# Ledger of designs, part 119: miniprotein binders against q56419

Target 1, 326 residues: q56419
Amino acid sequence: MEGRTLEEVQEEVFKRHGVLVPKKELEDLAKALEEAGLLLTEKVEARLKEEEEKLKRERPMRLAGLSYPEGEREARAFLEAFRASYPGEGEEARVLLMPHLEPSRVPEVYGAALAALEKTPPPERIYLVGVAHRPLKEKAAALPVPFQTPFGPALPDLPALQALDALLPFELFNTPLAFREEHSLELPLFFLKGRFPEARVLPLLVARRSPELGEALKVVLRDFPGLLVLAVDLSHVGPRFGDTPLTRTLAEEARRRDLGFLERLAEGEPEAALAFLGANPTRIDGVEVVASLLPLLRERKGKVLAHRLDLEAPTLSAVGAGTLVL

## First folded at step 13 (miniprotein)

Design FL1
Fold by ESMFold2-Fast, scan of step 13:
Structure FL1 (fold): chain B 326 residues (1-326), chain A 105 residues (1-105)
Amino acid sequence: as target 1 above (326 residues)
Amino acid sequence: TEEERRFEELFRYAWELLYRGLESGNPEILRQAIELFKEALEIAKRTGDPYREALVLASLAAAYEELGDKEEARKYAREALRIAEEGGSQYVIFLAEWLLIELEE
């Protein structure tokens, strides 16, 4: 049985059971369909052009007041609390793998990332690579605008982004709307901007394996050195992700899969990490990111600082989260 | 509110026990989780929160599935779906439907 996306399952449930949903949920669904380009009407096209035009100037906060505090003082206290939740010491990072899962679910994992950033000299720029949760016109994309945070705007590194664009066989700035609601960038960026307020950012999304992105980034990083951050979650298990309800066996498989993947990355063996996943039938978010960035991950040894499999009680599902320093 | 806080603490603890029961395979721990979920259900009913009521019902369905009681699991999954249809919880509708599909195989 093939796994289904959450949206596909929800649509099937609606058709099968004739469930009526409140107006807000219907509006959210219509918005998602419009953003996915599934509805092509004059009204939808006009709305998409309007939203796209707004994104040429800035990317506003979407999760302020929900996943992190809106005010700067409260945001700073929030970061301190997360750091305090991790009792261990960090390691200097040239490459950091951290989650983009809701921070309150895995505070010690984000705390481990903060511990690593504490030991890392301030970078001039951060290559922030997340996972596209909306369709991209190409395998990868970037948005070259300021991203708003409670600590002020994270400014784009325009020279480095332009150098990257010039090396790719596709337009890098190809899907601005995919960035309008993208937690895989917004949540890590909150922590990164809080720690490194002066660093510029390259906000990158990967939708499908792009080895040309990894090759281009290897070249750009030589001329524009910076911190590489892979903002990826690990195993996604349970009904919300097309699996059976979470059982002891499924949870054990997910933990083994997460740790086996991270340990092989820590050994500087990203191909072995991907092969390990291919031999074991559970899902890890970020596979396409790691597969795209192979040239940047080979022969870099490091350390797994934290791992947790977080339970989503209402959905009988779980999402793995980890912090890895290379 | 105080009842909301009590619900959240009780629901979280019930899920911690369910997880412990899953890891150990101990049916006594699973039964204990079920009783705590039933306590959370009464709070959700009293506070008139169909979202929380449907979430607890779906959690009970899952706990009974782990215990091997497929009949009780179906009962709670169907009730969760019914309440979720009124409360508009897409996540609970998804969970309840998935459990019913798995129980049909």
Scores: ipSAE 0.000, ipTM 0.168, lowest interface PAE 16.5, mean pLDDT 80

Design FL10
Fold by ESMFold2-Fast, scan of step 13:
Structure FL10 (fold): chain B 326 residues (1-326), chain A 99 residues (1-99)
Amino acid sequence: as target 1 above (326 residues)
Amino acid sequence: SLEEEIYKLLEEIYELVLEIKELLEEAKKLYDEGRYEEALKVLEEAIKLLEEAAKLLQRLQELAQQTGDPKWLDLAHELAFIIQEWAEFIARLYQSGVD
């Protein structure tokens, strides 16, 4: 579409009617159009500012009634059904890698995470590291407010968040709006809060590799020990993610990529895990999280409890998910 | 069928997403060239399409809930992030233009 100057509008009117329209009438029309444009912008800006102000007080549930039940009783039954979907016993976790995609797509993977949490002593706090699905002003961000859940609010660990902020070369609380609709935190938090209702949380998002975050977290975890949770999905394959339609061969390649990544992490070799993906092209959203948290993952051995590549038939695509205990 | 309705709705949403992206790129180009009035008109069209995409997204969430298939709900989550980010981008671009 092409805009016009007042002069161009006047010329066009002259061509149509063979006379000049008075300048004042054209000026009034142009002003009305500009004012309408500014009002639309002001409405968008006001809405964003209103949401940002709400997020300074609390983070409301966005997926209750959609991805999990709103009521506490129903939510508890839902969580127990996911635990039952995994037939094995868990392992104690100091670090837990779990998915954040729609839970009903991979119930046994979330069940494996619940099994691990069942074997884990209740932590005082959970460092919940998700993946930013919106650009952040910095490489990482946090939101220091209560996150609502069907099990009650997950309270922020303000002293630990402040200690983390003080160690970073950027403001940690830099993009509140990124947390408004962020399933990579909300969905894992539902399960974590259900299992550890008394634990405080540090809700963290990583958008790009931030080695300074990993270094700062290593320091903070010494003073404020807790459970580290990496809420990441694995391979993203198919047209929805910029690929060709999924075939059986591509699905098998994605499965091998996921498992090779997870198994190297389980050996305490996160650099080897990243190098493996570098040698084998990847669309794993967990790469930036793992690259940021290297100091916390090195020489920490564990087990892969579950893995699934789930088909998304409408888009001929698939998403990988896994549970890893370190 | 509900599944066919969802496929059609997803296609409509993706088409709007592509159109909005093209309009935002055109608006930025116009701002860079100092063609502010033209950029504002393109942004107004982008806002209109963004509002339409938001309505279709709401319908997608309703259908996803009705079908009981979580795949479409997961898609709706990702599209919501894109729509919100573009709304913020539009607001910032307008502010840059008025300076």
Scores: ipSAE 0.000, ipTM 0.336, lowest interface PAE 13.2, mean pLDDT 79

Design FL11
Fold by ESMFold2-Fast, scan of step 13:
Structure FL11 (fold): chain B 326 residues (1-326), chain A 103 residues (1-103)
Amino acid sequence: as target 1 above (326 residues)
Amino acid sequence: SLEEEIYELWELIEYLVEEIKELLEEAKKLYDEGRYEEALKVLEFIIELLEWAAEFLQLLYQSAQQGGDPKWLDLAHKLAEEIQRLAEEIARLMHEIVEKLSK
């Protein structure tokens, strides 16, 4: 019976860590899979192509009933509860930095973002820039389709997306499958659509530093003005992220690094914000987004409205989240 | 490059996960039709695919650790969780089939 039990397979799925296997062995495994499962591999390819074709028409909700309510009425009450969790007043935003972490973990941070949106005039369009949690074929990508929400579909700004694509040295509408399961767009979009139901969106993902994206966006924003939203989380610390277990001291250091980063952005000094992180062991997933958007962030002064380091006690890990208006 | 390796590993794992899901639906259909021996044979093949998925996942974890970007470690963790859920569902169906064949 191949010398294995189902229990042994389960153990391997959960606990498999070891030395790096050479690329040649990976290629040999891929070849063996192709030869053994040729017909089934063809079915998988056909199914993935079908899903990719469906994504050319619309992007369905994936987190409805899990991270936010499915129904419009319940969704509206959910937004009101999050706004109520932040006791302060917002500030008008031309650029908004907000998290994409599970909202229930940091309600006051999302509440601060909602407060800022209350003070912001309704934009004609939103440039929503998230972090790719799956590899992209290029440095950045967009999906030019309606994104479903409990408040109705968030419609793409096709003219602005096409203008952006024309200015980039790579195909913007690459890797549609990377958008199938992408919380860095879906979670902020829920809040943005609830506040600005008439706004069109440019859903953008950054995988690697793309200075050409920032340069192109600066041109497009001149012709197609709108609200720029950076949907990024801050520090990732602890064993879940390949680091040592979180201590009170390491948590305080992560909090200080998050705040130092955000305060430098608030002074209109994004290069100084990136340099500040260069000497620190704390990883921030917003780095690639900020590095890509430098031309849009320079000389814009603003305010940090909220910050929290969310502790995941079982894993002795933490993720930072913040709201910044520029 | 490291990024090319991560991309290739992700693509391979996604293909295996979709193949496992498709085969699992075929096994459930065979089970519903009372074709227990054929359902069992399909599940045995799925177990082999899970072993390959585990190998690629191991390589993804190693590449993610070397790259120092926590998002790739998070990706590996999410893929591991999905594979675990599939393994649990497969285990349940396997036990039901064995019970049916034992009678």
Scores: ipSAE 0.006, ipTM 0.445, lowest interface PAE 9.7, mean pLDDT 82

Design FL12
Fold by ESMFold2-Fast, scan of step 13:
Structure FL12 (fold): chain B 326 residues (1-326), chain A 120 residues (1-120)
Amino acid sequence: as target 1 above (326 residues)
Amino acid sequence: SAEELAEFLEIILEWIEFLLLYIQSLAEKGKFDYAIELVDYFIELLELLIEELKELVKNPETKELAKEIEELAEEILKLVERVKELLKQGRTEEAIKEIEEILEKIKEILHEVKKIAELA
């Protein structure tokens, strides 16, 4: 009971039912609740230590059986079904912006990403940049271990990761636990590994704007060319995100902001895309990633292949998702 | 908001779980009178929760989640009332089995609430 003491609860029960919970039993209850809270904290800390040690060797699948099938055959059929959801041919990508939202909610948007990957020559490596959903010790982080997928492990590009680390003013491999439960990397990686099974990966998370990351990546990409993937969602609107319930007007504003942002990126004008959003009132989570990667996005023209604002009826909320090739 | 409701429900459900475990402990030790008093306390709190959920069902932004939890809370209330009758009769093993069933239903609600909170 938040905001109530055991004594206040006991008094309320007595007033309504004329029954008293004995003081000794209340004291025993309070002690048991305090002890249970301490035990839960210790157990959580022990589990986190174990999981951090495991992450030094590999990153296991977390969303297999929930967001995608665990078995390779079933995973392949699942991927093919998403491709079939998009009727277009796609466009070749040097830079791909794709969502990390639950794929079943926006199948045509992931299908558009798959269409682009079909037209893209197989890269030696993929720079996969997601959004940190847990605090990082620095503005950005990477985890230099194999990431498990139903198509086999996605192997880290250790030479490229080390080259990147050497150019940054902070330790790149700074927060392993942030990668334990990170869908902004795991969900795009499922599709990328299914399409490019031989590509190595640089799994990168951005928590806050890091212009130094973009400058370092521009240098690394010259020596270690590859596909740059921005795994970002667009507008987040409604009560789930601290906003009012979704209305037609709010949905139209979210779509306008999503498309205006993507279209300016497609013109090779990432600063204009950021300026268009201003204070980012619909909470496009790609803002920090785009702001970090400006040197890689300038003067690259491309095309928006798909966009959807997906409704989450139980929460009266919505999340925007899009596919952009540059 | 739906997010505030989910957070609030998670806190309340975890507290209810601890209370039920304490009632089970008292029953196992033969302290039936005290266990019954805590069951009455639990019934009162669950009735208050149901009344709060009925108000939240009237709000469009919380309706779907509140309705689902209200239905489950009413099922739990019936089981808790049965536990009280079993404890009055000194039927400890049967009371404990009913408490275990209630705990399982609470875990189901808690899983749904946490899943909604995590998937955003």
Scores: ipSAE 0.000, ipTM 0.162, lowest interface PAE 16.3, mean pLDDT 80

Design FL2
Fold by ESMFold2-Fast, scan of step 13:
Structure FL2 (fold): chain B 326 residues (1-326), chain A 105 residues (1-105)
Amino acid sequence: as target 1 above (326 residues)
Amino acid sequence: TEEERRFRELFEYAKELLYEGWESGNPEILRQAIELFKEALEIAKRTGDPEYEALVLASLAAAYRELGDKEEARKYAREALRIAEELGDQYVIFEAEWLLEILER
């Protein structure tokens, strides 16, 4: 009853409907609502257990038919349309930073990522590092199962994942449910699988900075070389994110913060990129990812291929997105 | 005066529905917002209030963009920009120009 007494409920019903409900009937209703709440809790717990068991076998598509086409032929045409939205030729990537924002909002940015992937030799595996949008039991997590895509399942690199797990001071496979609804992995994976259908994947989520993860990955990459992908969005500004409505000045400030961050990464100076954000107010997604991966980003020079600040009408809010190759 | 009150009621409610439709992704709510904005637009035109007309046109452009109708969104954004430039309304000029830039992608 929302913390209301039975007498208060009886008074409200009388005022609203002109009837006096006997106390026993209100007590019976309260008991029925409490029993329904218990049954709902049991059903929710059973549902979560079912979802977790499903995730031990595979990670199904959640955004097919919404953010990308479900059918393989349609998905291929969709991918090629995004590539065509970027007029450049791309650059070879050893490390790729790309967004996980809804692709239709920043097609040229995803097109730039696709252009970079075209210039990149097919990797045996992709280290795909996204941002946790749900709590993790540890600082980072992975899910060692096939991730479904319209191009077929992206298979996990089990030997590399196990090598990584062995080097970490925490259990890597610690929060399967966090992967059930995780667009920071699903959306980049669509593009990566479309371009590198044979590559295995290490799907990784970072919730809090983990220097241990970066050091462990440096060791694992030596034995299991592959493409490192940071799937992160940039500035989050406007009322949607607890800020004031955008003006041209605030939008320009957000763009400068995004570009300042990316350009410092492109110079192989990830500590300078983090310091830049610390000196300038920002809500850049992926700070914890960059802070965790410092050993993999130092002294790697590269190029910013694209950057956009997407206005999320009608709220006068925006999210920054960029493509960086290192 | 009665028309000014009706304009404010329609515009405010339409903005609430636009926000709700955007957050929920519900196209029916977005279509309802568009209908209310169009009613508000006719009032602004009848009363000869170009400032209100420009505001509603920019809101219609935003609503059509969220609905995925890029051509209608461009049409309304261009008209909002035309009127806002005549008025020197820097806020609506900014919104309309940015919407047009985004719609070209």
Scores: ipSAE 0.012, ipTM 0.386, lowest interface PAE 8.5, mean pLDDT 85

Design FL3
Fold by ESMFold2-Fast, scan of step 13:
Structure FL3 (fold): chain B 326 residues (1-326), chain A 105 residues (1-105)
Amino acid sequence: as target 1 above (326 residues)
Amino acid sequence: TEEERRFEELFRLAYELLWEGYRSGNPEILRQAIELFKEALEIAKRTGDPYREAFVLAALASAYLELGDKEEARKYAREALRIAEEKGDEEVIYLAEWLLEFLKE
């Protein structure tokens, strides 16, 4: 009945079926549909509450058997194949930028991230910062529970998360349901847990720029040292994202913006990286994360290990992915 | 014009269905996208717009590729390349050549 009057419904039924339904019967039907909608809403609300309660205990795998193997042995072979896809050597990272795009689409980019992790001493904890694909009640959020992986649960660093929460002007653990289906954390975590099985994790999502998050993280990292991981994709271009179909000019612009952004970050100039993008016309989704983490990125020089603009044939679109060590 | 408006409406709707078909893996949705792209293609041909024609042909190639019909996908990608080459449109040539490279693989 959305956007349709009872008279319009009556006319349509008459035209299609030759039956004139009395207005009172249509009114009764509308009331029954509204009542059924209330029952469906109650069922949805009950289901969401149940899911939220489950997330207080653990975060289950959602992409096992789809984006990575479910079994531990198969998962290890899968991860090693990605490392083998990158011919270069990594560099030690204190900060790692890596993608959260479907791994099979950019194997050499994930391979570069694995090469960097290979050169990095095992951290006690990983600050894993992804991009919220669902609304958050605040600018950022965390979920302080074990995240399941094929390599065993990635355990939360509760003392570090509590220290972070205490420094923020908002409740950090504000939107558990946003973590139920979040590939920007799950996909990087698969690789990170495979390489650093003993590291604890701070799973963080950024929805909107939060300078207070970056300031708080700078303080927490002093007392709780660890690896900072920015799990972000780069340009999103083509019709799927509101552009024309991918053309040479659009592809070149996306590559130019991706590499210009990463190169300025590698020079320790995150404000210059943001300024370079301007209005972000190719939709680099790392902008809000970088803008939130400015204090942690300034004056850290590093290297871009890999970049790829991956072409998505079904949608005539492309997504950029890169690996940067700082 | 009304035909230009109709082309934009058809292309947009067809593209939304292409995305839904890709995301869901539903071949019925992909077939609906193909029908709408074919309608848009006839408008582009009638209005004599080779740029729009080449883009719709590339979209049809993509839809058939996702449907698993590689032969139809190659046919449409080659036709897109032919028209783009006639106009010297390096932009659409890039897309058509990329689709043909993907089909080779």
Scores: ipSAE 0.167, ipTM 0.616, lowest interface PAE 4.7, mean pLDDT 86

Design FL4
Fold by ESMFold2-Fast, scan of step 13:
Parts: C-alpha cells; structure tokens; sequence
Structure FL4 (fold): chain B 326 residues (1-326), chain A 105 residues (1-105)
C-alpha cells in the first residue's frame, strides 16, 4: 500500500509530530508543488496587481465576524468584556508591548493592554509596529491608507509617514499586498481604535532587523510625538512551529524565556533582553521588532502587566503573550 | 471492514472540526467534534483496538480542555494514559502525559 489520502497523511503527521494540519492546507500545498516551480502566470500576476490597486485606497477588515464583532455596538461590548477580564490597574504607557495572537485565547493579556490605555493620555498618533507574516521587498514597510475597523476608519498620519520615508535608505511603501491579510496590525488596531478613536496611525511591518528604522523613528517621534505600540507575540513552541511536542519542561522554559525577556525590557535594557534569549532568539516572535527599535527602548523603565502561555492541546503547541508598559 | 471505514470517517471529520473549533474559538464546533469522537470511541471499544481507543480518549481530553470543561478533560486524559500504558504505544503514552501536564496548569 503505497498511495496515501490527504486524511491518512494528516493522521500520520499528527501521530509522529503532534501537529494537526488542516486538509485545506495540505490540498493547497499539493497544488502548489504540482505546478512545477514558483513561476507566476500572467493571470496570477494580473490578479495580484488588481489586489494591489485596491489597497491604494483603503485596507478593509478581514477578521470582522471572526476575531471581533463587525457591528460597532457589539464591538464596544466585546472590548469592554476584555477590559473586565483583567482585574488589575493599568499604568501609563509611552511605549506599549501587546500581543497580536487571537484575542479570545489570552483575554487577560489584552485586558491588561486596555487597562494601560485607560491610564494613557489620548495620543495624536499611534506608531503601530507589527510583524510581517508575508515577505516584504525591504526590511520594513508601511501602507498609507485608512484601515477599516468597527469603530470607523483608522486614518494614516501622512505627514509623519512621509517624514519617516524621507529618512529611510529604502522605499517605505514597498509591499502593499503584505497588508491585505495581516493580523499583527488588524487585531491590535481593533483595541487601539476602540480606546483612541481620534488618533491617526502609522501601520508598520518589520520582516527583518532594521536598525535604520529605529534611528529614523527616534527622529520622527521628536517632531510627531505619539504612542509607540509593539504588536508582538512571544515564545512559539511545539510541533506547529517546528519544535518537539509541548512538555512541562518546554512550557516552563518558554515561560522563563518570555518573562526574562520582558523583565529586561522593563529595566530599559533591550540588548540584555535579546542576549538573554541565547542561541534560540527566533523562538520569540518580537525579536526582529525589538532589535529594530533599540534606540526607542534603551533607558526606558516600565512594568510587565500580564503574561500567559496559550496552550493548544490538539497540536501540543503554545504561543506566549504579554503586556508591557514602558 | 465496514466498521473500520466508519471509524476513519468519524475520526478524521472530528479532527478537522477540532482544529476548526480551536482556530475559531467556536464552542458549537468543539461540541460537534466531541460527539464524533465519542462515536469513534464506541467503534474502537467494540473492535477491541486499545491503541485507537487511547488515541481518541486523548483527543477528547484535548477537546474538553479547549471547551473549558477541565474535569471532563482530566477524566479522559487519565483514561487515555491507563489504556495506552497497558497497550505499550509509546507515542500515545507520551501524548497522554503531556496533556495531563497541560491540564494541570
């Protein structure tokens, strides 16, 4: 018996690696491999150009009705429920680190972020720095268009984005398609827009360490002051992320790694935070973002408000999430 | 056999629903997965396949944990471990121990 169905492949992968792969993803992979290479057809190219042109006007919601409610009234109730899930008081933030993991998985962590936002004076603009989950043509990118939310559109701060672009050695507006489906911006933005409805936004994605981005942002923030938000998840452990199935030891190591990283950031020592991760720094989602923003994080002390390791038992995997104010 | 075909149909559909329920956070989808796993469990018991029985029990533990029913989850995980240790399937034993570690957090 040499042939295998997708269902048999799915079962074998789960038994050997503890990862549950959706049948659709296996079908998509098989189809991609079947095409004998990564060549784009003219038809595929035309579709991509069409989608890119649409993104020049606005960025529509993709996760409304899935990760958060589509209607404004329901969205407001949802946001207040998350705040209620965190029993503590917030602290004023000039820099906020918050997750971009599915909110329902870590409600207390998002609640802590909301508590910090309640203590923070309304900013004129938010520098929202997320993680690119699609390749970028450059180390970082931005999309200078309104981002739709249930609370109305989050408007781009065009003067600040243009000032930033002028200081960078690469074109900032270089990969619009990377923003079409990007939860590391959409999910934090839902909470930020709900709390600061009048703030403009600089939606930024980091794919690779860009120290020039941090240096440029330090200059731009002086002329265009605002709230800096690092929308990053922490440890990624288990078979879903190319690791062994989650054990008590691996979970303890992930928690220790996450908290040690956050605590060093809270002491204003971001280089020490990166060094603490040792030989496996890429296991933390936010490493490239923190490494890019070093000039903005040095000598700024703060507090870790919450941390949770989200356990995904079916895949024996986990993702760390935390809220840090600086 | 017909029972083997029925087991596979129920089991793989339940796995798809479990993952969808986990991704979406929809408790109705998780409850549907649980019902299909329970049907698959009865077939594993009738056909005398302790490895399949232990595996389904471990996945039921996972589904109940995601649903927030910690006591049902612990019950199924403990039963999965008991049967897996008797059968000697090292992978299922390891999976059951890991689930119990997670459930106690």
Amino acid sequence: as target 1 above (326 residues)
Amino acid sequence: TEEERRFKELFYRAIELLYEGLRSGNPEILRQAIELFKEALEIAKRTGDPDREAYVLALLASAYWELGDKEEARKYAREALRIAESGGDEYVIELAYELLDILEE
Scores: ipSAE 0.000, ipTM 0.188, lowest interface PAE 12.4, mean pLDDT 82

